VH-VL binders against Cytochrome c oxidase assembly factor 8 (COA8). Designs and how they scored, part 140

Target 1, 167 residues: Cytochrome c oxidase assembly factor 8 (COA8), of Homo sapiens (Human) (q96il0)
Amino acid sequence: APERGAERRDTAPSGVSRFCPPRKSCHDWIGPPDKYSNLRPVHFYIPENESPLEQKLRKLRQETQEWNQQFWANQNLTFSKEKEEFIHSRLKTKGLGLRTESGQKATLNAEEMADFYKEFLSKNFQKHMYYNRDWYKRNFAITFFMGKVALERIWNKLKQKQKKRSN

## First folded at step 9 (VH-VL)

Design m18 (framework fv_belrestotug)
Fold by OpenDDE, second read of step 11:
Structure m18 (fold): chain C 167 residues (1-167), chain A 122 residues (1-122), chain B 108 residues (1-108)
Amino acid sequence: as target 1 above (167 residues)
Amino acid sequence: QVQLVQSGAEVKKPGASVKVSCKASGYTFTRYYMHWVRQAPGQGLEWMGVINPSGGYTSYAQKFQGRVTLTRDTSTSTVYMELSSLRSEDTAVYYCAREGTDWFYDSPLDYWGQGTTVTVSS
Amino acid sequence: EIVLTQSPGTLSLSPGERATLSCRASQSVSSRYLAWYQQKPGQAPRLLIYGASSRATGIPDRFSGSGSGTDFTLTISRLEPEDFAVYYCQQYGSSPYTFGGGTKVEIK
C-alpha cells in the first residue's frame, strides 16, 4: 500500500498550543505535536510552594520551549515553501503538470529530490549550527538549575527531619 | 453548454449528515476534476475538496478531513458531497465547481453549480 | 496553506470610476495559478481572470489582472452598474485551493 505522504500544510506559526492539561495536575504534561513545529509542548507544573530557584528553572524551561517552537515552526515553513517551489520549477522545466492523471500531486523522483535536500541542507547549514550551539547552551543551563533545585530540596528535607527530632 | 445542477436545499439537525448532488452535463464528465466550495452567510468562499475524473482520488481541506466524502457516478454524470457530524457552523451554500484543464496544469474553477443551501438548526 | 489577503475589504466607487483590488499571498504564488472571481448577491461565483492576467471567456476588456510573486491586482478600468459585486482571488497552484477574504465593490 503506497504510504499516503501526509501533506504537511504550511500554516503560519500561531505560537500558543491550545493544549490544556487537567486542572488537578500535579506534574508536567506533554501535549500533542504542534501543527507548525511538530514539537510536543510541555505544560509545566507550578507547585503551591514554588521556591525562587524552582521558579527560575521553570521560566528557563518555558523560554527554551518557546524558542524551540518558534525555530522549528519557521524552519518547517521555509522548508515546505522551498520544497514546493523546487518541485514546481522542476516540473515546469520538464513540461510536466502539477498533478498526475490520478489527481495526486506530481512529485519528482528520488534523485531529483536528493538534490533539493542537499541544497537545502547546504544553504541552512550555518543556521542549524547556530541552533545546535544555542540548544546545548540552553539545555546545559537548564540541567545546572535542575541540579541546584535538587540540592535545595534535599537540604529542606534534612532541615525538616532535624526539627521533628528536636520536638 | 456546460451545466452543473445541484440538489435542492437541505435542513438538518446537529450531528446529522447531508449529501448534496451535482449533476454535470454539456461536457465529457470523465475528463474533469470537480471541486466543492462552501460559503457561510455573509462570509467568503471556502474550499472543501476535490475529486479526480475517475473518482479514485480525493483531497480534502484539513478542516473537513474525516467529515467530508466526495464520490462520483460516471453513469449519471453526478458528483456527491457528503458532510457528516453537522454543526451550526456548517450552515452555508455549498457549490460544486468544475476545474478546467489546460495542458496538464491546474486550471481555475470555470463552471459552478447554482449552489445548495444547507441549514443546520436544532 | 497559502493565505490570500484581499484589500480593501470594501471599495465604494461611482459608475465610470476605476477600481483596483489587491490580493496578497502569504507565500509566493506562480502567476499561472492565480484566479479572480466575481460573485453577485444570490449567485454562484463567476470566473473572471485566470493565470493572473488571462480573461475568461465572455469577460469584458475592462477587467484586467496583473501581478507576480505575492502581490496580485484586479483592475476594472471603468465600472459599469453590473460590476458592483464581491470579488475573490484564488490560488490553484497547490492544495488546498485557498480563496481570499473578498473585496466588496459597492456603489458610492
Scores: ipSAE 0.000, ipTM 0.555, lowest interface PAE 11.0, mean pLDDT 86
Fold by ESMFold2-Fast, scan of step 9:
Structure m18 (fold): chain C 167 residues (1-167), chain A 122 residues (1-122), chain B 108 residues (1-108)
Amino acid sequence: as target 1 above (167 residues)
Amino acid sequence: QVQLVQSGAEVKKPGASVKVSCKASGYTFTRYYMHWVRQAPGQGLEWMGVINPSGGYTSYAQKFQGRVTLTRDTSTSTVYMELSSLRSEDTAVYYCAREGTDWFYDSPLDYWGQGTTVTVSS
Amino acid sequence: EIVLTQSPGTLSLSPGERATLSCRASQSVSSRYLAWYQQKPGQAPRLLIYGASSRATGIPDRFSGSGSGTDFTLTISRLEPEDFAVYYCQQYGSSPYTFGGGTKVEIK
């Protein structure tokens, strides 16, 4: 079985690529923006002496990041696909080709695109509301566990002082 | 070859304490968490707690908090589970099991000890 | 505490049949942290699937896992005589780590 902190495959279960942090790093590492979500992943350092509570916090933070990456990767792909379909449909209705006389991709004007943006936002309003709700729930949980970890560290320091007095 | 070898069967009276050992070999003892899971006769698996052998940090299921103590000895690569104030309901097979982790995904319980039967007389 | 509910409690099938086992969580569980174990009488549990869908080393292709959120499934495509055992799901993303109640796959 691999040691704790060993590198895994570059691809996350969410289907987005991950970048490996430097092997010698003792700190969290921030990667480049993901191709699909356009968010920068954070690779959390795993200390050898990590407590189970610290592990729970790290797993929660990692899972929240994967959830966030997956949501935005899927949203961006859906937006791009629907945008292209809308443009092609409107150009076809106008009797225009998909390319200009210069061979460039044909585009719609700002007024025509405004219709698409309004429809997309309206269609996805409930989806984004659920995303925001879950985002707040996740951040509340993370903050709560950060507090528990801080209390554990204080408690451990107090226990160490008690032992030092006994010795 | 990874092996987890547990101590032999124990028979205890109600109110006594039992201490079960789990000796690890074939890997770096301090790099993997060790969990304890029990199974009463004819029943399912019940998680008791976990220890990080590196720092000795522990976490217990609330049901066992105050009765269970997990410790380790890094010189012998051994983890111990001590359960106090034994009741007849504590009659079970007790397993140690290793949990690995990598920087993105934690491993499940990939290697298990053979189990230690603890019988508490009614 | 995340409660895992397995269904059915007992699944009576013949060799060669498909087994489908369900594990439902009381709250969302990341697929990264869901495992399935097989236990035969008198033996310690054996890891089958981790991360909801990844087979452990040495586990035959007939075993497959799927699911996300609160619903997870273990499928055995064609039961062999050696597959009649008790199966447990487990989440290992949040402490306390919890197991399902188990599904016994028995010979009809």
Scores: ipSAE 0.000, ipTM 0.538, lowest interface PAE 12.6, mean pLDDT 82

Design m19 (framework fv_belrestotug)
Fold by ESMFold2-Fast, scan of step 9:
Structure m19 (fold): chain C 167 residues (1-167), chain A 122 residues (1-122), chain B 108 residues (1-108)
Amino acid sequence: as target 1 above (167 residues)
Amino acid sequence: QVQLVQSGAEVKKPGASVKVSCKASGYTFTRYYMHWVRQAPGQGLEWMGVINPSGGYTSYAQKFQGRVTLTRDTSTSTVYMELSSLRSEDTAVYYCARVDEYPFLGDTFDIWGQGTTVTVSS
Amino acid sequence: EIVLTQSPGTLSLSPGERATLSCRASQSVSSRYLAWYQQKPGQAPRLLIYGASSRATGIPDRFSGSGSGTDFTLTISRLEPEDFAVYYCQQYGSSPYTFGGGTKVEIK
């Protein structure tokens, strides 16, 4: 594990391993790609004076990351399983074994795999449409809350500055 | 309350066509494939074909290719099965049934219509 | 097309007995793509098992599925009166989807 900080032993509900930011970190930490989703998890820094609005933004980003991790872990699992079944079926049809004489997994060339990719994409069209819709909704919400947090910080700075000037 | 409701019984003469409807409710119509399966009196189940309601893509069993046509209407969440050039051996109960696009990660034919009896007689 | 052969064609048993139903495929079928259905007279089939061994929602624990390759089994550990029905296996790994000929479980 190349992580500079301590890692949590527990796995997140999505199957993503848990880890902690480096000691004395004061900003977000980006981890290595998850084994299943192949996405890099972000562990969010929590400021000592986090506002309720900042907490809402952070929780929305964390929940969106978890949703995204679950989607791609499941999609990659589905792809891998269907790909192996397709290869297995084609090799059996040709009278070939599942492994080479060296024991390595047998595979099909790019031309032979084109049919599988075409079928997989067609079959998964609706699921990807729902993912894209939800991804846009989530990013819109995140952007909106980021704007609100920015305005809150500007307003708080103005109030703080005014307090200093008012004796 | 997920359910599939099919049209009523039909009596047809040989050479005629029949069109059976299957109306879906209680779920997102375009998320599930809709299959058609028939059963002759006292016999087993026979798969006829499938339609993807989202794109209208269809696939048919070779035995029915050229005689069966599957269509859908997304505005009414309804799938139609039309079988032409009817013969006495087409006398059967016809079922619609939904399948998740990832049946190996979840349920296969988990919800079925009540069935539509089609009788072909001279 | 993959042909599924169910045996026996008819199984005559009494309530409380164990039922073991066989489904044999003409070609290897991934266990991921095998299902079992129950059908009572005048009714549509009901999904019992998918992925060879996973119980569908609402299906009692007495129903279990097993098997791999070409040989699959549905077991009913202790028959209840409502379990006397026709049972069908189905493969959904290769088009066309195919069903077995059915096993009728009847009262002895």
Scores: ipSAE 0.000, ipTM 0.452, lowest interface PAE 18.6, mean pLDDT 80

Design m2 (framework fv_ebronucimab)
Fold by OpenDDE, second read of step 11:
Structure m2 (fold): chain C 167 residues (1-167), chain A 123 residues (1-123), chain B 111 residues (1-111)
Amino acid sequence: as target 1 above (167 residues)
Amino acid sequence: EVQLVESGGGLVQPGRSLRLSCAASGFTFSSYAMNWVRQAPGKGLEWVSGISGSGGRTSYADSVQGRFTISRDNGKNSLYLQMNSLRAEDTALYFCAKEYSDLFWGETPFDIWGQGTMVTVSS
Amino acid sequence: QSELTQPRSVSGSPGQSVTISCTGSSSNIGSGYDVHWYQQHPGKAPKLLISGNSNRPSGVPDRFSGSKSGNTASLTISGLQAEDEADYYCQSYDSRLSGYVFGTGTDVTVL
């Protein structure tokens, strides 16, 4: 009797993609798209002499990334589930099976699916508005800290040049 | 009939552990997120923990974070709450609650509740 | 733990209308999360009364209505009846806590 391989139901790991960049990386690494969120995770480089301001920026970027990953993972799961329920309901109403005569998964046409998309967008409109608001707030903060870090780096370079001229 | 039945409550001393169980019937258990909510005697409702339908996502209230563990066995239609390092403040009636839908994590109401199981933590 | 703020008690005579407020913050009600309402009679489990700010589940009388504006949700009981004497709780989700939050609860008394 062939051992029916227990289909390991991939429990959606709550964690950031376990993409490990090469150990000698001196820059940020972008991983493959996450299977749930479809967002590419970034592994942020940590310099040996990370300033407190650089650390704050890095943490803010990391937290924002996690927030985005969680939001889109959940949204994509919701979307996929509701889409499937919609299709099943419509097929049932039409007296159609879930599979075609060729054994393929039965689908609805683009016009029928337009109703689903409209309803889904309408239902999730507020959620998306709040997401967008929070996304802009977070990215504004990140951009602001990036500016501060850039200024700090310029200032430190100028101080080093002055010390080299005085010796 | 859709039903939730809690069990495992009792009297325990501070620092001890207890495991609560909730048996679900009358619905597709794996399709719904499940939650634990507690109510201290003469107090309001407090959310304790939640778990997604698949069990892949969990969340905890700050008051129980690191001490409690929510889990589920979808094959047994069972929800669990492992409670470690129990405190007097954990004394409450513990309800098992089903979310209306697993589609919108954190946005769906709890449409089905058990009758609760009493946990008393006293010296 | 951040709770949604409710009045401790509300009272009314039979046939009157009473309103229970539920005030949250920008991380819960004000961030667009839905508010749900529960009724709890003494010694009973909570029962879902209002879903998604204003939706009534099957079997909930039409005298119960919910609304939301800004950081505040409201439950109105029109034509108050003796069986409406219970504790009422609002619920929402809080993004900072990554979890559900309940209101402090309101005791409704029918005079």
Scores: ipSAE 0.006, ipTM 0.584, lowest interface PAE 10.4, mean pLDDT 87
Fold by ESMFold2-Fast, scan of step 9:
Structure m2 (fold): chain C 167 residues (1-167), chain A 123 residues (1-123), chain B 111 residues (1-111)
Amino acid sequence: as target 1 above (167 residues)
Amino acid sequence: EVQLVESGGGLVQPGRSLRLSCAASGFTFSSYAMNWVRQAPGKGLEWVSGISGSGGRTSYADSVQGRFTISRDNGKNSLYLQMNSLRAEDTALYFCAKEYSDLFWGETPFDIWGQGTMVTVSS
Amino acid sequence: QSELTQPRSVSGSPGQSVTISCTGSSSNIGSGYDVHWYQQHPGKAPKLLISGNSNRPSGVPDRFSGSKSGNTASLTISGLQAEDEADYYCQSYDSRLSGYVFGTGTDVTVL
């Protein structure tokens, strides 16, 4: 039978390593983390004769992964932006420059940063609650379709056995 | 006042299992991400696993992925590490460590550490 | 692997300044992740010394300072004292590991 070569996928922006799946692959595999979401993407194995139901399950899992990565990429960007704005605001209040004499970013002490973290957590509590609810909802849907796929595979085995036995 | 106390370490044969516990006190346990960090005798620190305050997110070092499971019971202020298929290379002092915050557990320091519990994997 | 690289040992006399480097890669320090520093005395748990590249926790003397540039972070101990004899570890977040990575550790001796 014909054999396939390794495929290449970009899991991060230019300048970061590309992920190459194993030369031979019959299983799901995990890539390097996305630069923005910090989550490792899963590359799904597609069976030789994927059923429409199996395809729906795979697409749901892929869509859930994309949603999850988008959420965390957005959160990380928001955190970094607001952290920088908080630091700049506090440094301006103190009459300090944005960079040290060595040219590095000026920073606040741990007690001042604690104020930022507490405010950020409080402000984003509702957003994270919605994320958790949606995550549970998606996991429930995935579990449901996994059950349907399992039943389909059982039925296909029974049909094959019946045909062999009953002619 | 703020303390983490590890327990459950001991001598165990390769291929066996062991469960570590970490009892937290003096802070709102459910509000902080928790981590396990190990240190082999005479060696440096190695991060093993982490878990968010709610328990909804977990992560593992590649060396323990598929063998170790981190979990927490916020009602009991306790963190756990279930260690399966133990190897000689898992021999280390295991520390429980608290993150400074919960929201982005990958971006804050470990401000409170336990004293550690020794795990020796040997025949 | 993916350990941050530190010198094995650094030594100095009381009152001198010593600097410990911590070199990472594009997946951690090079990607802009903050660097934290820990001090560990023999037989003790690590103690947070510097958070977020240069911030000192309450109770840490101002003679300890941190900085970061590109792929490298540095911890500087000015006015070195006998009680500063310890192992020092840097730490950052690594995006490829989706977890933390520690430095190889530096043993500071006061001669």
Scores: ipSAE 0.000, ipTM 0.479, lowest interface PAE 15.4, mean pLDDT 80

Design m20 (framework fv_belrestotug)
Fold by ESMFold2-Fast, scan of step 9:
Structure m20 (fold): chain C 167 residues (1-167), chain A 122 residues (1-122), chain B 108 residues (1-108)
Amino acid sequence: as target 1 above (167 residues)
Amino acid sequence: QVQLVQSGAEVKKPGASVKVSCKASGYTFTRYYMHWVRQAPGQGLEWMGVINPSGGYTSYAQKFQGRVTLTRDTSTSTVYMELSSLRSEDTAVYYCATELDYSFWEGPFDYWGQGTTVTVSS
Amino acid sequence: EIVLTQSPGTLSLSPGERATLSCRASQSVSSRYLAWYQQKPGQAPRLLIYGASSRATGIPDRFSGSGSGTDFTLTISRLEPEDFAVYYCQQYGSSPYTFGGGTKVEIK
């Protein structure tokens, strides 16, 4: 029921304007999970009077989202590919069929898969550590710019109020 | 420590069958594939087959197909190799060996039983 | 099946010398799936090298493996008295698993 225009008024600086047509969204929205990364994309609303600082923040958020989505899409693809290769190779090497007697795709049990999971995690440990570091750095930068944008909007509102009437 | 202990020596007549056991200890029995390898006197190593102790799935070398049967008992951590229709050429030391389940892919045979001598003689 | 041919059949050397053992495959074998074993009289084989070049736990650094494709080598840099034994290569990349015919390293 509630329109996200009200949420923008609550969560964004008071300088937010409603210049979008009645048929269009005047707010950011979150999409369905991406097929490859399993992450939900954010589609950013661009105000007509976006400041250079607001533009920098938006672009940083968009770039961070794309980086994050690329990382997880690649990681998930690598995991799926290597897991399938491991299963197929192990069954084939032993001369074991790729199908069970019931016709289902043959799988390794949890005990048999333990070493694959251990190896995959070990192999990707450093990669995940670097991801976490970069994720932290990007979120710090985003938070910093959000603060700057908030201060800019507060200052502009105060200037506007002062200019209108003081006596 | 990992140990594979095999049953004692057997003497059989041609046409009989033999069943050799290999009891595993010191590790999770179902995590390692168990192989059987034989060695005729003064000859090299010959792979016979493998069993996945978890599912009981087996694969045999073509030379032994129809004569060899690998089974396991998870309650006693034991694998069995039964070879039927014995011939004098089956006289050999029979080894069980477990594959290391430590690598990203298939592993080599790191742990071996002490061997069981099977003599086929009239 | 993949046939592994080891050469020489017998290698006669003295302690302190370098031993070089060859294993040749009838078809290409990924280095990931090649192993070397040592067997002494009356004993079960002992794993020395796996993945063509990785030493098994407890194996001295004088043992090294190399090779790819169809040609693999086991090298013992300085033979110790306990190294005189029969050595077997093995491929575990496709069923049936196969072993080479063995190379006997004996005292000259």
Scores: ipSAE 0.000, ipTM 0.472, lowest interface PAE 13.6, mean pLDDT 80

Design m21 (framework fv_belrestotug)
Fold by ESMFold2-Fast, scan of step 9:
Structure m21 (fold): chain C 167 residues (1-167), chain A 123 residues (1-123), chain B 108 residues (1-108)
Amino acid sequence: as target 1 above (167 residues)
Amino acid sequence: QVQLVQSGAEVKKPGASVKVSCKASGYTFTRYYMHWVRQAPGQGLEWMGVINPSGGYTSYAQKFQGRVTLTRDTSTSTVYMELSSLRSEDTAVYYCARDSEIYFETGDYMDVWGQGTTVTVSS
Amino acid sequence: EIVLTQSPGTLSLSPGERATLSCRASQSVSSRYLAWYQQKPGQAPRLLIYGASSRATGIPDRFSGSGSGTDFTLTISRLEPEDFAVYYCQQYGSSPYTFGGGTKVEIK
């Protein structure tokens, strides 16, 4: 069963996440693994005075997470489907039923599965190549905006210090 | 309704290759395995191999391994059997035959057959 | 490979008589994986029986299959004129799938 309350965070009824002062690590919350992608989602903390640049960075990270979740959910589903089709085809050729006497799924050993894994990886090579390319592009963009946000914060702190000095 | 239509007769010289087509209609092409069976003149039936039209996975009789290639085109609902390095002993009628539905536990019998393609190998 | 031996090679009978065709396997075959086909001259084979005893759709009840292990039988209880043909058994329990040599049922 899923543990709905296990990773509970202090949240207003409207769904707004609240800052957790005792721990800096409370800024973001990490959820349980998604049942399809097997990836853990990150729920981003929204600061009280989020700048337009900070909002752009957060949205880019959220969009990238959704893209990543969808890719792996689809890939895992395709893998499972094609694996079952391969197993059924081989069991059919061997004259074996799809279930054992106890009702468990009939399986192929590691030696018999080697051809499937080799074919699946070969068949999906270009798809994985495009995924990796896009993953790197997205991470470069995120790193770029993280740098811009850091520079904005440094600049604002310097301006505040300068104003205080001028009186 | 359900029908398998094969390509026409072929005459080939020894050492050549032949490619026979089998076009399926009247059912969901990717839900049924497709077998290839041949019959030499006055002889019995000989199983050559089977293809899963969904995944493209194949299994061949050892006698034909390395000489036979089964392929499919899902856009045209067509399976192909290519036999290379032809010998006079390959003179036969070649049949495609639809298996039971994929995931049918006790399947592998052939319920619908093509009309057959005569391949003659002669010098 | 599993070798299937059909006997007799030729069976000469008159319409209305009972035909009994034998198929013997070189090693045990589950009854779940044995089929029978009928073939007339110039035609593709036609499925009659699968799983040793189950009639295919549209096959008359005069055709029946039985057997287990290595011994299988196809019975035609009362031959009709259209039943004079060649009959093949097939095992699909292990690759390569194999057919028997055939039994020709001919008119006397």
Scores: ipSAE 0.000, ipTM 0.457, lowest interface PAE 19.4, mean pLDDT 80

Design m22 (framework fv_belrestotug)
Fold by ESMFold2-Fast, scan of step 9:
Formats: C-alpha cells, structure tokens, sequence
Structure m22 (fold): chain C 167 residues (1-167), chain A 123 residues (1-123), chain B 108 residues (1-108)
C-alpha cells in the first residue's frame, strides 16, 4: 500500500512540489502553495466507477496542472538564477564581494535592479505570450471534455429512470 | 507505442564535445519531461539532468553544470544532450528517459528509456 | 546528496526462490519518491516499482516494494528465469536524483 498522507515536498530538478491529501478523501483536495511555482496544487478525487471519458478528463486536468506548475516553477527559477548572475556580475565590476561584512548577501541599488527587471521582462515577453496561448487551448479542451462528461451523466440518469419505469 | 530512439555510438578524444540525440514518438512530446542518465562500464546509474520540452527549461546535476547542455527541437520531437570538455571518466552509455504517464505532481521516475548511446573517450 | 546503499551486492539464487533486496538511504526519503529498476546486460533499465510500492504497467505481481523513511525493500516472491538481472533503487525526492549501487541477482 502507498504511503500517501498529507506529506508535502519540493524537488529542485524540475522545480515542482509533491503533495498528497490526508489518507482518504471523497473530494478534490487543494494543497499549500508550491515553493517554486507559488501555485496551489489540486489532488483529484478518483471515483471507483470512473468512466473512460471521466478518466480522460481527469488526466487532462492533471496534465494541465503539471504543465502549469512546471512553467511557473521554471520561470521563477530562471528569474532567480539570472538575478543572482546579474548581481554577481555587477558586484564584480565594482570590485565588491558577494557578501557584506555581516554575512548578508550584497545587493544592488534600485536603479541597477530596475535595469535587470526591464531586461528580464522584455526577454521573456514572447515566452509569456506562448504560455497564455497554450493556457487558453488547454482550458478550451478541458471545458469541451467537461461538457461531454456532463452529457454522459445526464444520459446515464435518463437510462436509470427508464429502467425504473420499465420494472 | 512510446519509442525513444538514440543516435549511434561515438568515439571522442579528451577535450572534445559530444552531442547525443533522442527522438521521441508515440506520445505528445511536449507534455512529458525528458531526463538523461549515464552508466560507466560496470558501474551504476548517474542522473545528469532534465528538460521540459514545452518551454525548453532545463535543470542539471551540479557535477555536470557548465559541461552539459540539454536542448530540444519540437518540430522533430528530438532532445539533445551535449557534453563538452570530455574526459576518460565520461566513457559511458548515455540514456534518455521519459517520465511515467502523468500522475498528480509529476513524479519524475523513468517509465520509458532509449536504447542507450555508447560514448568512448580515448585516453 | 542522498546516498542510496543497496545490499547484498550479489544474491545467488535458484528459480522458484524468494529474493529480498534492500535499499538504505543516508537520510529520510518519502516513500512517494522511491523507484526500483531492473537492468539486463546490454539493455536499458526497466521501471518496476514507483512510489515505493506501486507496480509499473506490465510488471508481474511477483514483484512488490515496501518500506519508508530510510529502509526500502524489493521482493520477488518466486524467481522466474527472466528475473536474473541487476536491480537499482532510485530516489527522486531531491536533486540530484540518485541511484543505489545495484544488486545482481544471479543463478546459483
């Protein structure tokens, strides 16, 4: 049996976190924000009588959540890495150490940091535009399959009512 | 069926670079992480890094940082691993590996593996 | 980095016998992030178990995984001829991902 109770963990290679709800639940669970993506993961409830269509929808939602978390975890890690590289480069140019006498990280002034933020946003504009495009595509697909599942459930209810009337 | 097909064996001199390819088929290329793992002769498995084929984002083991570069080409569903400044201890079989079908929280274990590419670095 | 130690290094058994393979971590690893792989000579590794105890698709039920914390076990309840191979444990809970040194299961 799996040990899947409420443990939360972050992993550095892909910047994604791992989360499980308490031992058993009949509802979807929302976890704490991921350290890297700052997004709250959802653990999806799996019904014992899940249809193939319901399974496809659930997997699509899980894949979309993973894609979304990977994007933001990687974006945040890239930001942090490039920010540190920028700071280190500028401090070396000034002949300054990477830490103050008190052991704190040395920092740049607001004007120098503004240059970094402007460059980072400009450099990543196209990437964020593609993210938004893909986000809309994924949500359209999810909405479409949600509609199919809803129709399946309505049809099953109608079939049940027909059987009750016949017997 | 999921298939990962790697490029052929390479023989390199110390100080050279090698670029190994891994062509994916049978699944949606951009939806799954691709990892690289190597194995020196008679030794165990060693993780090198991972790439997200959708955005091209990468993460490397510190041991290889500065020498390894992972890239991808979405038009050909191919991932590349380039290792520079080769040393004799880089002689190994290099594998690409795909994550298991996505479960909540992408577990990053390796369901499907390429056949491996032998890289030999002459002393 | 988390170091995984597998024992024994070599296990000599006959078909039909039970194999028990150990994997010990240098620090606690969530069972959620432990996998087992099988490798035969000249072949890529094959995923057997993930999340310490979940069998991968197509893996026979004679393979089972268990454990938590620092102690994990792979059990093959009744060895078949095709099960003679090298087995590796892996943790994927923290970077860098690490593998054990392997246990070779060989014919007696």
Amino acid sequence: as target 1 above (167 residues)
Amino acid sequence: QVQLVQSGAEVKKPGASVKVSCKASGYTFTRYYMHWVRQAPGQGLEWMGVINPSGGYTSYAQKFQGRVTLTRDTSTSTVYMELSSLRSEDTAVYYCAKDYDLEFGSPEYFQHWGQGTTVTVSS
Amino acid sequence: EIVLTQSPGTLSLSPGERATLSCRASQSVSSRYLAWYQQKPGQAPRLLIYGASSRATGIPDRFSGSGSGTDFTLTISRLEPEDFAVYYCQQYGSSPYTFGGGTKVEIK
Scores: ipSAE 0.000, ipTM 0.444, lowest interface PAE 19.7, mean pLDDT 79

